# VHH binders against q9ft69r177to353: the designs that were tried, part 6

Target 1, 177 residues: q9ft69r177to353
Amino acid sequence: LSTWVAHKDCLVLAATGSGKSLCFQIPALLTGKVVVVISPLISLMHDQCLKLSRHKVSACFLGSGQLDNCIEEKAMQGMYQIIYVCPETVVRLIKPLQKLAKTHGIALFAIDEAHCVSKWGHDFRPHYRKLSVLRENFCASNLEFLEYDVPIMALTATATVNVQEDILESLHLSKET

## First folded at step 1 (VHH)

Design e10 (framework vhh_7d4b_2)
Fold by ESMFold2-Fast, scan of step 1:
Formats: structure tokens, C-alpha cells, sequence
Structure e10 (fold): chain B 177 residues (1-177), chain A 120 residues (1-120)
């Protein structure tokens, strides 16, 4: 496990497993604020929500195929500790998320499977590159956003230099040199 | 190369049952959610049921809840849809789909589909 940090943002290099998921679950439990987890696959979101519900952690997923419209409304009101969301849906929800950050608080945006931004992996997903809007709209350097200055954590199982640099650049995670 | 092959469709009378199968190959089957969509003439394609990679979570359209059951056998790379108490409104071509980017509306690797007709 290694961590790279810039402007409160970080990159976590870890094998796919419970240890990696704990890196974003703990902030929700410690702060009482919402953690938003971006995931590329609905299967991962469904299975994680079911697992967390068994441990009495309130969780939901948002995206196409969610048949209960009330879940998105409840999520944006801070009723869930962890919100799983696909890249396309989180881009659509930027303005409601800004309101959530102002009212209840968002502790973290966790971008799971962050290697999906990189052409060097088998799982390249074009919409992952649009996730730079999270940094752009929850920017630490903008005084207007101090009330909801939200860190971004990118998580991936790969440590290749090409993938690491693609993650940092594509997600607009600032580099300290 | 990803392949999905649907089977089990047919013509049945109202109140009868059919079981659809989808045989999958060319990808890590247990790592992806799978779903069944249907499209009737003149209507948009709609999600009928979905199942997570492990089978631990299932989701159903309100119109089929209590009548349809989705399941999967990851050891055989096969997904099923058990359709009970069929109604004329269930008449459609049924498609097997693999999830993509976390959006059921944009599932990829659609098969050819299998026709289900419920008529008197």
C-alpha cells in the first residue's frame, strides 16, 4: 500500500480487495459525511451495497437501471453514508453534489479502478477522463468552494509508471514538484 | 471475442411459462452484471431484469415483479430468465446483455434476441 498526495488529493496503489475499499469507507464512518465512490461496473456497485447493508452501513447506487427515483433524491439529501455512482451519472449530478457538499458534507470522492483512464490497461473507459470535472468543480484553490472543498482519492491495483501518470494527468490531480 | 446466444423463446397461451437461457463466452462472466431487455413492435427497448456478477443482487421492472425470476450459473457461463404467468403484454423480442460502464441503458454485446409471443 502506498499513497501519493497533492492538494489533499491522493493516489492509492493497492491490490483489489477489502483493504482497498476500506480506504474510502473509513472517512465516511469517521466524519459522518458522505463518501461518493465512482465505479465502472454496476455489478461492483450492487454487490458492495448489499455487503455494506449487512454491516449496517447505509449505501446506495445511482445510475441507469435504478428503478426507484426516490433513491437519487434521498442520496442528494445525505441519507446514505456511501453513494456508488458510474462516471456518466456523477457528471450529470455535479450541481446536486455541490448542494450536498454545502449542506451535509462530502468527505471524499473515491475513484475506484482509476486505471480505467489509461489506454495502457485492458479496461480503458473513455468516460473516466470526464471525471476531471470533480477537481474543477470542487477546487481547493477556489475560495468560493472552501465550504465544500472535497479531496479526491484515486485507487488502482497497478503501479506502472504510464498508468500512474495517466491517472494524475487525466483526473487533473495536481502534481507537487 | 464476446458472444451471447439466447434460446428458449416461443409461442404460448396466457398464464403459461417459458424459460430463457443466455450462453456467454469470450469474457470473465462472473465479473459482469447481466440483464434481460425486451422490445415490442413500436416500443422502445426496456430493461426487464438484471443480476449482479455474483448473483447476490437482482433487480426487476415493476411490470414483471413476482412473475419473472433472473438467475445465473457462473460455472456454466449461463444466465436464465424464468417467466411465469405470461401475459399478452409480455410479447416481445428478448435480448441478453452484458453491462458496460455501469449503465444498463448502454449494455454492450447484445445477442440476436429470442421471440416470445403470448397469444390466445
Amino acid sequence: as target 1 above (177 residues)
Amino acid sequence: QVQLVESGGGVVQPGRSLRLSCAASGFDFSSYAMGWYRQAPGKQRELVASISGTGGYTNYADSVKGRFTISRDNSKNTMYLQMNSLKPEDTAVYYCAKEWLGSYDEMDYWGQGTQVTVSS
Scores: ipSAE 0.000, ipTM 0.205, lowest interface PAE 12.6, mean pLDDT 74

Design e2 (framework vhh_7d4b_2)
Fold by ESMFold2-Fast, scan of step 1:
Structure e2 (fold): chain B 177 residues (1-177), chain A 119 residues (1-119)
Amino acid sequence: as target 1 above (177 residues)
Amino acid sequence: QVQLVESGGGVVQPGRSLRLSCAASGSIFSSYAMGWYRQAPGKQRELVASITSSGGSTNYADSVKGRFTISRDNSKNTMYLQMNSLKPEDTAVYYCAAEYDRGLWSDYWGQGTQVTVSS
């Protein structure tokens, strides 16, 4: 039982851009379930999808500027092991993602650049605060087919105590044990 | 509002060169990471090249490394893609993209410009 699959939330302090794909690949490979990654940057999502395809992990991105109308439908049907999504788009996809969680399972919601939720951070983004809907809509009390809440992993390069507390409070994360 | 306008697309023979330009308006261009993406018929949109807000770092898809060069001129609010040694496989609609502004998260996309490489 690892933290990623043991139904526990976590906050990970990790350098930007390095080694993050393993945090997503390992839960997907271990569980056979989908990992959903929330990211503020389309270029980062595209780059990560290319890296993951080299390791034979199916990945896609959903968000602003996506012209392939079929990719969203395919993703919601479980065709991709890792789904990169911007904050606005994931909020819109709550109901399809609940169906995906029932049919294929969601192993993890990973919130990249999580410091963006904090007013005390250097790169505050209001849309990140809406990500509290992930806990609200993917908890066992709201979805009877879930035995445990879908875990949330928040990732950031470096955060002060105030930023860390703001991340935990704003995203409704339980403290890592 | 931020608007992105692409130019420089066209029809060329294999082995030739094209230079794409993306002009940004409405916001502080220097605060945005920028990229070029392409989409061929029946394929998903893919990253071709990206450049940080300062221009200090660039990234390229393996398929274009050594042939394409991304650059930017923050004084002109313009980003470029120099495409050399073009191949038929480079045929696609090319899109300019801008990612986040300080304090305001927004993905901005241009309308796209067609690049066709055919003999």
Scores: ipSAE 0.000, ipTM 0.131, lowest interface PAE 16.0, mean pLDDT 74

Design e3 (framework vhh_7d4b_2)
Fold by ESMFold2-Fast, scan of step 1:
Structure e3 (fold): chain B 177 residues (1-177), chain A 119 residues (1-119)
Amino acid sequence: as target 1 above (177 residues)
Amino acid sequence: QVQLVESGGGVVQPGRSLRLSCAASGFTFSDYAMGWYRQAPGKQRELVASISGSGGYTNYADSVKGRFTISRDNSKNTMYLQMNSLKPEDTAVYYCATPGYEDFYLDYWGQGTQVTVSS
């Protein structure tokens, strides 16, 4: 997490399961700032939230299937250390997330299953390509209250050279690591 | 076993100040964000102010911005709401809350403390 500590983007090639959640938990605990995790599957987000709550880490998910109408507002007010969101939902929440970044702080945007951005990948999802708005809208040069760009961590277990290149280019990740 | 206990409510005249306290137990206080909510008769509960676990970041509802200040003392497991320039519209039961500890659908709430601003 040297790249994250330096406030720079990174691409992480991570095996399925084991230790992925630690990449999100450690930045939140070290900084006291919110970590936003973008995930394609509601069921995975729900399972992660239940697991984290058992370890007394405050976490929620936002998107279709959320039963608590107040959770989105609570999340945008900084009530949760880790926020899991679907790509389409995070795009809708850009302005509330900018307010969150100004008030509580955002430590990291983690894009799980980042291969979904690539048409060269097996599980291409068009909403993943809209995630370039994270760099565009959480860049220190565009937001006076940010001292540095909010780092973006892209995680994937599946990586060919074409998929890796497409992830970096489509998400506008810094080529400097 | 999460417990939140509010204190400091009362009856005051417009323009006066009150300080609310919330004593917390049963969880690692500094790891959790906390908030103050209020509910007036016949209205829905609204989030008034929130504070990060470290205390470094705060948020306020537009209706209280500039008048209320949220703070916390992690060494005492206590959160505060300093309410200045109180208005009749601030009359409500004030609740201390923390996000779900064992169930992310569930917030933990205190018993509430009544604040009445007489006009």
Scores: ipSAE 0.000, ipTM 0.182, lowest interface PAE 14.6, mean pLDDT 76

Design e4 (framework vhh_7d4b_2)
Fold by ESMFold2-Fast, scan of step 1:
Structure e4 (fold): chain B 177 residues (1-177), chain A 120 residues (1-120)
Amino acid sequence: as target 1 above (177 residues)
Amino acid sequence: QVQLVESGGGVVQPGRSLRLSCAASGRTFSIYDMGWYRQAPGKQRELVASISSGGDSTNYADSVKGRFTISRDNSKNTMYLQMNSLKPEDTAVYYCAAWREYGSDYFDYWGQGTQVTVSS
């Protein structure tokens, strides 16, 4: 059972097919704050934005594959409820995202396909390991305007115990469930 | 799993043509949507062209429409990018990519990249 817990990190083992995207859509809709979704697959980000637009949820994607450079500026101004971003691009956007967190609020960072941090996973991506900067740069001890750390939700369809351990350690997530 | 290897890059003068090839290992090539991305020094990686798994749907970046043609041959496990009327602005490392989406599941694979230089 996949469930979002306010102000706390979580690792979600999501069933295939349906429901996985609801784990981050719901926090955006309930809080009115922005949800940032890190994804490795550009085509998936395109399709997710189209699906969300059909359901009247404002969404965009940023990074490789985005052909409209104006979208990044609008996203950092809080024009989208859900921002899909590749790992390389989110690392580049840390400072604009800190401003977004102050002006509009960030409900959570959702790291989709989180098994990509693990050498034991079927699709290891070295840039996923850099996502530990999200905890470092969006914690209450570093940003005075935050009462709590911005929660991190790691999602994956499949994970062995070794992959789960790598996800928690590499992303600096709390081991509390 | 599928592994992708690009070839056909090189140095060419403006107005000339190059054909890039992406060879895939494995027997599941035909189920993947595919595309070509490029990254120039100091710029973000961008999608240049994409083609559906069946080859019946293609999409192009505005900067390359009318000049580039993407195609695939599933019997040869190979995807191509025919680049005509090359411009200095086309200079970049070109990456082959394959991906598949099924509900909330997805997979992607990337090649190592091949350098294309258009010198004037």
Scores: ipSAE 0.000, ipTM 0.128, lowest interface PAE 15.6, mean pLDDT 74

Design e5 (framework vhh_7d4b_2)
Fold by ESMFold2-Fast, scan of step 1:
Structure e5 (fold): chain B 177 residues (1-177), chain A 121 residues (1-121)
Amino acid sequence: as target 1 above (177 residues)
Amino acid sequence: QVQLVESGGGVVQPGRSLRLSCAASGSTFSYYAMGWYRQAPGKQRELVASITSGGSTTNYADSVKGRFTISRDNSKNTMYLQMNSLKPEDTAVYYCAKLDYDWGSEPYEYWGQGTQVTVSS
């Protein structure tokens, strides 16, 4: 995917529940940096971690009661190539994630089910709109230790023009061409 | 849109048990932390129990600790409240709700119709 190299954001139309782990694995493997995947589906995140483990890719999920366990600490120290996290949890982890970006590096923030940000979508979730903090807190112009912005990839199965524009605007994704 | 339907309420004598259920329509139930609120006549609505999206962390109001147990089954899109050693002060309408705990300032969403629990001799 060109977005992790070019530091450009993108919106990807992808089937709901389809295997899209290569979109996350490839940036992690090629850069040696962590990929953070924001997903609301705890059961799907657990299943994906098991699948990635079989392919020798280190992955974990955060949330669903794992807030106080050592997995979160290890994840924030760069011990996992791919971190699956709930929207609410990633906001709580902004400061540890900034340290992770400074030390190990973050290649990509991937926002799964991005239609949840839109009031025009069928599953609108207010906490998805708070994911704009990722751009606000991982912008190179605001953080001296970042040479480039951390790219954001938004993924959704199907979106009308209104939903697509809501995603781009609400998440503060760049569209420079 | 997600609809929450409470059931299991009734009239019981002090010291008895009731099990409340909250059934969610749709496929997004497993995404959310969930909780049980109650509202007694003339009182503010209060949170009595909460459970994280994966079910591993629970929290209870001091008034119900040791007596109530919250649980969920994400495969059935259902949340439960096991209420033991019921007291007259537990008399209230019980509501299930979707929670945004990590956000703090966000209100509780997806209120159901409620189920009446009456504890009376």
Scores: ipSAE 0.000, ipTM 0.129, lowest interface PAE 14.8, mean pLDDT 73

Design e6 (framework vhh_7d4b_2)
Fold by ESMFold2-Fast, scan of step 1:
Structure e6 (fold): chain B 177 residues (1-177), chain A 119 residues (1-119)
Amino acid sequence: as target 1 above (177 residues)
Amino acid sequence: QVQLVESGGGVVQPGRSLRLSCAASGFIFSDYTMGWYRQAPGKQRELVASISYGGGSTNYADSVKGRFTISRDNSKNTMYLQMNSLKPEDTAVYYCAAHSEYLFGRDYWGQGTQVTVSS
């Protein structure tokens, strides 16, 4: 695996996919803060939550197929260490997530399958481009946001130059000068 | 891109054999425990057989022990299920799955292949 760091944000390149998912799950356990994982696959988010629950780690998913209609409210109140969410849903939850960052702390936004932002990549998904709102709403460039300045980790197995640059630009990740 | 593609399903008479294949791409196949699951109409998905990342350990559901054999070829990124002495109760959609060794690692699933055992 290789990591490319731009300021406090990072792009993780794992050409074979091995170990990259572990990079976003460990910070939740070590910091006690919430990790928000953006993923395109609701079924896999459900499977991950079942595994975490069996091993006594608090996790939930937010999206279709969620039977408990109170889960979203409880998640925004800090009840879960790891929150799996699709891109459409996280964009809707920006305001509650800002409150969560101030009260409990958000350690990381992890954008899984980040190549989906790139129209030059194999699996372009339009909603991934809207994830730039995470940087726009959780940044330190405005003093009022210092309290919830959250790093973004983008993860992908696709490692072409065009896809890498598109990820950095589309998600508004910080660049080193 | 991660893909698991099943093949080898079909319609077969009781007592016959089928061999299922699962071709994997987009991840380090040798780092994953692989499994075959099945789901019949109106029933929950159940684990049929699993094989460790190195191939040194296998596990089978009681209903298929002695009839089914799971194997893998890490050089070809492929997993197999040899199904002998098929019975009507083996009729189901069979799914290939890749399970991360890590608690928080991502699992992958194939789309499924239909196996029907009937006269």
Scores: ipSAE 0.000, ipTM 0.094, lowest interface PAE 18.5, mean pLDDT 73

Design e7 (framework vhh_7d4b_2)
Fold by ESMFold2-Fast, scan of step 1:
Structure e7 (fold): chain B 177 residues (1-177), chain A 119 residues (1-119)
Amino acid sequence: as target 1 above (177 residues)
Amino acid sequence: QVQLVESGGGVVQPGRSLRLSCAASGNIFSIYAMGWYRQAPGKQRELVASISSDSGSTNYADSVKGRFTISRDNSKNTMYLQMNSLKPEDTAVYYCAAVEYSDWGYTYWGQGTQVTVSS
């Protein structure tokens, strides 16, 4: 496990098949706030939700394939400790997530499979580059700074120097101010 | 990840009924939106009916509205198409489909089942 830490953000290099769920569970349990995990596929998100439910952690997934409107509404009302979401869907949910951050708090945005940001990586996904909106919309700019200033954790199993640089730059990690 | 197996196709006379079944195995069936497509000889594959993961929403092609009914039983990992008042124009290979909503889109397909409406 290698970790790159900015003032509040980090890049985590985690081995394939490792227990990444602790990176999500611990912040949720310690803060009582919601952790939002961006993942590329519904089947992957669903498998993680099943794993977490066995550990008595409330989790759901949201995507264009989640046709149960009740789950999305409950998630935005703070009913789940961990919310898995597809990149295209999290961009759509920026305003509800801002309200969630204000009412219940968001402890962390975790971007799983972060190498998908990079054309130099083995599985480039264009929608991952839009995730810079998380930094743009969840930074404090006035008196309510602590309620909106959400840390970002990027996770990937392996990355070359070029891929690591793309992750940091595209997601706007390691900002000093 | 998901395997789909169709059954219930066959040869019937006009005005009769058939019930198609699609049994799913692999990943959790209840998470996927599902549908029936058909392809007649010399024509493109077309969507006949679809159903949401929670059964709350259904959609039908205009040519089959009022005659076909799509349903699913998530406890049995099975989806159905009840086909009533069959016409010769309904003759086609019918395909079960499960949609994995993702950045790239992916659809799981069954192998197809032949429906022939003739005397």
Scores: ipSAE 0.000, ipTM 0.187, lowest interface PAE 10.6, mean pLDDT 74

Design e8 (framework vhh_7d4b_2)
Fold by ESMFold2-Fast, scan of step 1:
Structure e8 (fold): chain B 177 residues (1-177), chain A 121 residues (1-121)
Amino acid sequence: as target 1 above (177 residues)
Amino acid sequence: QVQLVESGGGVVQPGRSLRLSCAASGFTFSSYEMGWYRQAPGKQRELVASISRSGGSTNYADSVKGRFTISRDNSKNTMYLQMNSLKPEDTAVYYCATDFYGWDESGYDYWGQGTQVTVSS
């Protein structure tokens, strides 16, 4: 939270089930702005949506497993506080998300299971490497209506030094050349 | 046409050094992350080392840390792997590859033909 409140990117190391999801839920609840959560697994996204609905937080998931074809349009119009998306779907939605950032505001991009970006990690997913487009397309220097770059929070249960460095470099969270 | 050509492999005794080179052509070399992979007989291909577009960031497999150094020369469209203190378990065919997720058509695989490294006494 302290890193998000400062409008800066962060890497969070948190064990599975340790409440790491609270790191992105709280910004949505406090600001009324949308939090976009990138997740590799549809069942994980669906379970999180059900949990949040019990606490009266509006949430949806977008991807190949979504059966309601109008949810994507509603999400891009700001009808949900938290939007869960798979990596391939969020890349497709860059332009609608820029409009959402201008109209309602995006508080945070949270990249869950961020070790998936690393070929050195135990669960490498190629589409995670494309998530560098989030920094490239939600930068204050490129979009005049943004006061700050939209923060990116990378979350993972475990990572070696190589995996941590690969996460920072691949997602453009590092200031290194 | 995208091409990657490895060279510098050979047969050496344990404790010796080799320097591998990868010559790239057919694309803007300085715009892509590069890496070295290896494959030993009967094993899966594994990533050995990777290097960022500028050469400012490098990553290594735990098995080679402190012994191998990856580098690149963007003016020559060439990547290198300096292999020191070679061990028999380093015996493999070494391949260079580009990060094809950075391509406009990111569904393509670009691999060289490989260069054989054999470490034996």
Scores: ipSAE 0.000, ipTM 0.113, lowest interface PAE 16.7, mean pLDDT 75

Design e9 (framework vhh_7d4b_2)
Fold by ESMFold2-Fast, scan of step 1:
Structure e9 (fold): chain B 177 residues (1-177), chain A 121 residues (1-121)
Amino acid sequence: as target 1 above (177 residues)
Amino acid sequence: QVQLVESGGGVVQPGRSLRLSCAASGFTFSHYDMGWYRQAPGKQRELVASITWGGGSTNYADSVKGRFTISRDNSKNTMYLQMNSLKPEDTAVYYCAARGDYELYPSFDYWGQGTQVTVSS
């Protein structure tokens, strides 16, 4: 929690297990702002939404697996504390997300399974490299977008040094001063 | 390598029950919405029941609502249709179907070969 607040962006290396999910769930609960979680698997997104609903946390998932066409509109209107979204969909939603950041606030972009950005990993996903648009559109280096200055947290299991470096470079994550 | 294999069909008298099973292989079953379709002689194929990939939501045709129950077991890559209070009008070939997530996975529907259900006195 304090580490996340102290550093604008971070890379979290976590063993395979459910504990890493708290790294993005807690910011949503503490700030009252929206947390956007980018995930490659619809099954993981839906399971997380069901778990959060049992704990009275409003959550949804966005992608072609979502049968309710109204959910995307409600999400962009700030009705959900946690929004799970696949990389293809989040790239499409940049403009609505900027409005959401201005009206309700976005606390965090959490990029789960961040090793998917690496061409050297067995789970490489091309759309993960397009997630650099989050930095471009929600960063302090562009003064026009200071209202949308949102930290990025990348999470992955144990990765080689080359994969870690690829994650930082491909997602344009800020380094510790 | 994708396969959907139906089983459990047969001949039964009105008012009896049957349980259909659909065994899936060759794809990530837990990422697909599943459904049962049926086709009676001389009629178009119709959706009978569907279930979302995680089992959180189900839908039924009005003609079977209250009589049929769809379920799935993702650990066994299997979907079921419990058919109670069967009527002669339920006589059809029943097909297992899988619908992909068109954004994350190819826009292909997968179909089984079908299993015959006959309700006759």
Scores: ipSAE 0.000, ipTM 0.109, lowest interface PAE 16.2, mean pLDDT 74

Design f1 (framework vhh_8dlx_2)
Fold by ESMFold2-Fast, scan of step 1:
Structure f1 (fold): chain B 177 residues (1-177), chain A 120 residues (1-120)
Amino acid sequence: as target 1 above (177 residues)
Amino acid sequence: EVQLVESGGGVVQPGRSLRLSCAASGFTFSSYAMHWVRQAPGKGLEWIGNIYYSGSTFYNPSLKSLVTISRDDSTNTLYLQMNSLRAEDTAIYYCARDRGYDSEYWFDPWGKGTLVTVSS
């Protein structure tokens, strides 16, 4: 949280059951801005949305499992505090997300299961490597209405040093000291 | 290695209810979301719904009021309860393990299926 408050990128090693949902809820509630969570598993996104609804946090998921064709439109209009999205879908939504950042603000891009970016990880997923577009398209130098780069938080339960280095390099994150 | 075995199909009269089962083996069943899909004669696959490891369910809106999916992780069994069966529910029913969002299909792998015939 201290790294995010400083508007810096971070890599979080978070075990299952470690309260990762607070990493998404706190930025959204504290700033009133949207948090975008990139996740590879539709089941995980759906379960997280249900859990957040119990705590009166508006949340949705976007991608191939979403049967309500209006949810994506509503999300891009700022109707949800937390948006879960798969890597393929977020890459497609760069332009609508830039509008969302201008109108409502984006507090954080959280990349869950970040080990998926690494060919040395146990669950490599090619689309995770495309997530470097988030830094490329949501930096203050490219979007004049941003006061700072939108922070990127990468989260994973397990990562060797090689996987950690691959995450930082592939997502264009600053190395934390 | 990984196996899914559907059962409970058969010939049923219109308006009746039927429960299908899927017995899973060769993987940690409780860690996966599971899906039900069907294929009517001469038609493509139709997704029925899924159930997540948490027990949360998500249904095809066209079928939501007619079906209920449940699971018993202690016996590695997935269930599909169907109510008010119609002739158009005649199909081979398959269960499938969730592949996650990065897959072109949500399914990995299927069993041989169980045939449900709704006939008067």
Scores: ipSAE 0.000, ipTM 0.139, lowest interface PAE 15.4, mean pLDDT 75

Design f2 (framework vhh_8dlx_2)
Fold by ESMFold2-Fast, scan of step 1:
Structure f2 (fold): chain B 177 residues (1-177), chain A 120 residues (1-120)
Amino acid sequence: as target 1 above (177 residues)
Amino acid sequence: EVQLVESGGGVVQPGRSLRLSCAASGFTFSDYGMHWVRQAPGKGLEWIGNIYHSGSTFYNPSLKSLVTISRDDSTNTLYLQMNSLRAEDTAIYYCAREYYDFWSGSLDYWGKGTLVTVSS
C-alpha cells in the first residue's frame, strides 16, 4: 500500500511579465541543480539570459538564433544553471539531458506558455505535445539514480478549465510522483 | 453548496469485485477533474487515481491493474470499479473534487467517505 507523497508537479497561472520566471529560477539557486525551461519564444529566451547574467546566474538558450556553436555541448556539461530551450530541441537532447541529470542533477523542467499544448488554446503548437517524453524519460522507474521523478512546472498566463485539463493530461502531470 | 456523497461500500468477501459511486451536486460536474482516495485503518491517505473532465484517467501504479475510474456527466456521478479485493483493500474511500487553480494539485471538496471492509 503506497502512501501519499509530496506533490512535485504544478500548473501556474501567472500573467505575462509578472515575474513568473522566479518560479523556476529559485529552484536552481536553492538546489545548485540545473533548471531546464522550455519556451516557444527565442526573443524571450535571449532577454531572460541577459537579465540573469546581470544577477550572476549562469544561463544560456539553445535553438535558432544562438551564435555560439559550442553552447549545446557546454550546457550538457553542466556549465549553466538555467537552460532555455525550444520544444523541438529538448526532444532531440533527451539522452544528453539524462547524463546531465546524473552528473549535476536537474531540479525542474519548466514549460513556459504551456497553453501551447492545447488544441483548444489560441497558440496551439504541435511540438508541445511531444513534451510528454519528459515525464517518460525522467522518472525514477527509468533512471535508477533518481529517488523521485524530476518535477514538471507548467506555466501559462491564462487558461480555461478545458485548457488546464488538456495541459495536465497531455504533459502527464500527476498528483503523485 | 458543493456536495459529494459516496455510496456502495459495505462488507465484501476476498476475491470479489465492488463498484463505488460518488454523487456530485452544487457545481457543474462536467467542468472538473475528480479523484478517488482511500485511508486504511491506522494508515495515511493513499491516492487511487483521477479522471479528467475529458474522460482521461491516471492511476496509482500499484493499483492500476485492480481499479477502473469512470464518470457519467449526465447523472453527475463518479465511479470506482475494484476487482480482486483483498483484506488490505479495507479502507474508507473518498471522492474529491480537483481545485480549479492547480498551483499545488489540491483537492478542495471531499465527501465524508464510504467504508469498505474485506473479510478474510
Scores: ipSAE 0.000, ipTM 0.123, lowest interface PAE 17.0, mean pLDDT 74

Design f3 (framework vhh_8dlx_2)
Fold by ESMFold2-Fast, scan of step 1:
Structure f3 (fold): chain B 177 residues (1-177), chain A 120 residues (1-120)
Amino acid sequence: as target 1 above (177 residues)
Amino acid sequence: EVQLVESGGGVVQPGRSLRLSCAASGFTFSSYWMHWVRQAPGKGLEWIGNIYYSGDTFYNPSLKSLVTISRDDSTNTLYLQMNSLRAEDTAIYYCARGDLYESGRYFDYWGKGTLVTVSS
């Protein structure tokens, strides 16, 4: 994992139940910045947080399944290395996340189950299409304290060429070779 | 506050049909996968099926011919239509909000359930 490569968007094929957490842990550990993971899977976010805690990585989840009202405030103050968040909640948190990017830095937005953005799949979720606001609100041209656009990593277990193209277009991801 | 309230349960004779309802509040109902899950006495939870905001439905293959799930987003209501009820259908029926991906199903909120008893 090169520092220069860390500033590019990517699409990753990652099977459900695989070692996805390494895709999030490594950027956080290498940069010392926060990794934000967008996931539709509330119980899986909770399970991932417990798993990361066992490996001494501070992690939390934010969304309707979070019962501790203080966790969201602590997360926006940089107390967690990895923040799992549902699509609806991350859209609500754009301004606190911009402050977090200024104070602590955001290394990566990882969009798990990215096929949910695609109308070609039966798992389509409307809130996933709103995630284009991440590129709009976390680019260096719009936020002068950013040295580079915050990278976006889209992850999906399997995707046809139509689903892959829809992911790239809908999330405004940079073309990579 | 997210709330799910099931209704429509009761005692019903074998071979009859029954429709259950779930009233949802405290969230944007139209944006979520909604599920029906049941638990028969002394047994584990059994997933029945789910419905996406588009109206697309997915069912447990063992139950597909016996149930229909529908939703009314204007009233924030989820429905489960059950046909040809058998004694084995006796269970507490739960409405659940959840997430779905290709390989799994996940739930974050559940109702208290409604009891369906199928007896002659």
Scores: ipSAE 0.000, ipTM 0.138, lowest interface PAE 11.8, mean pLDDT 75

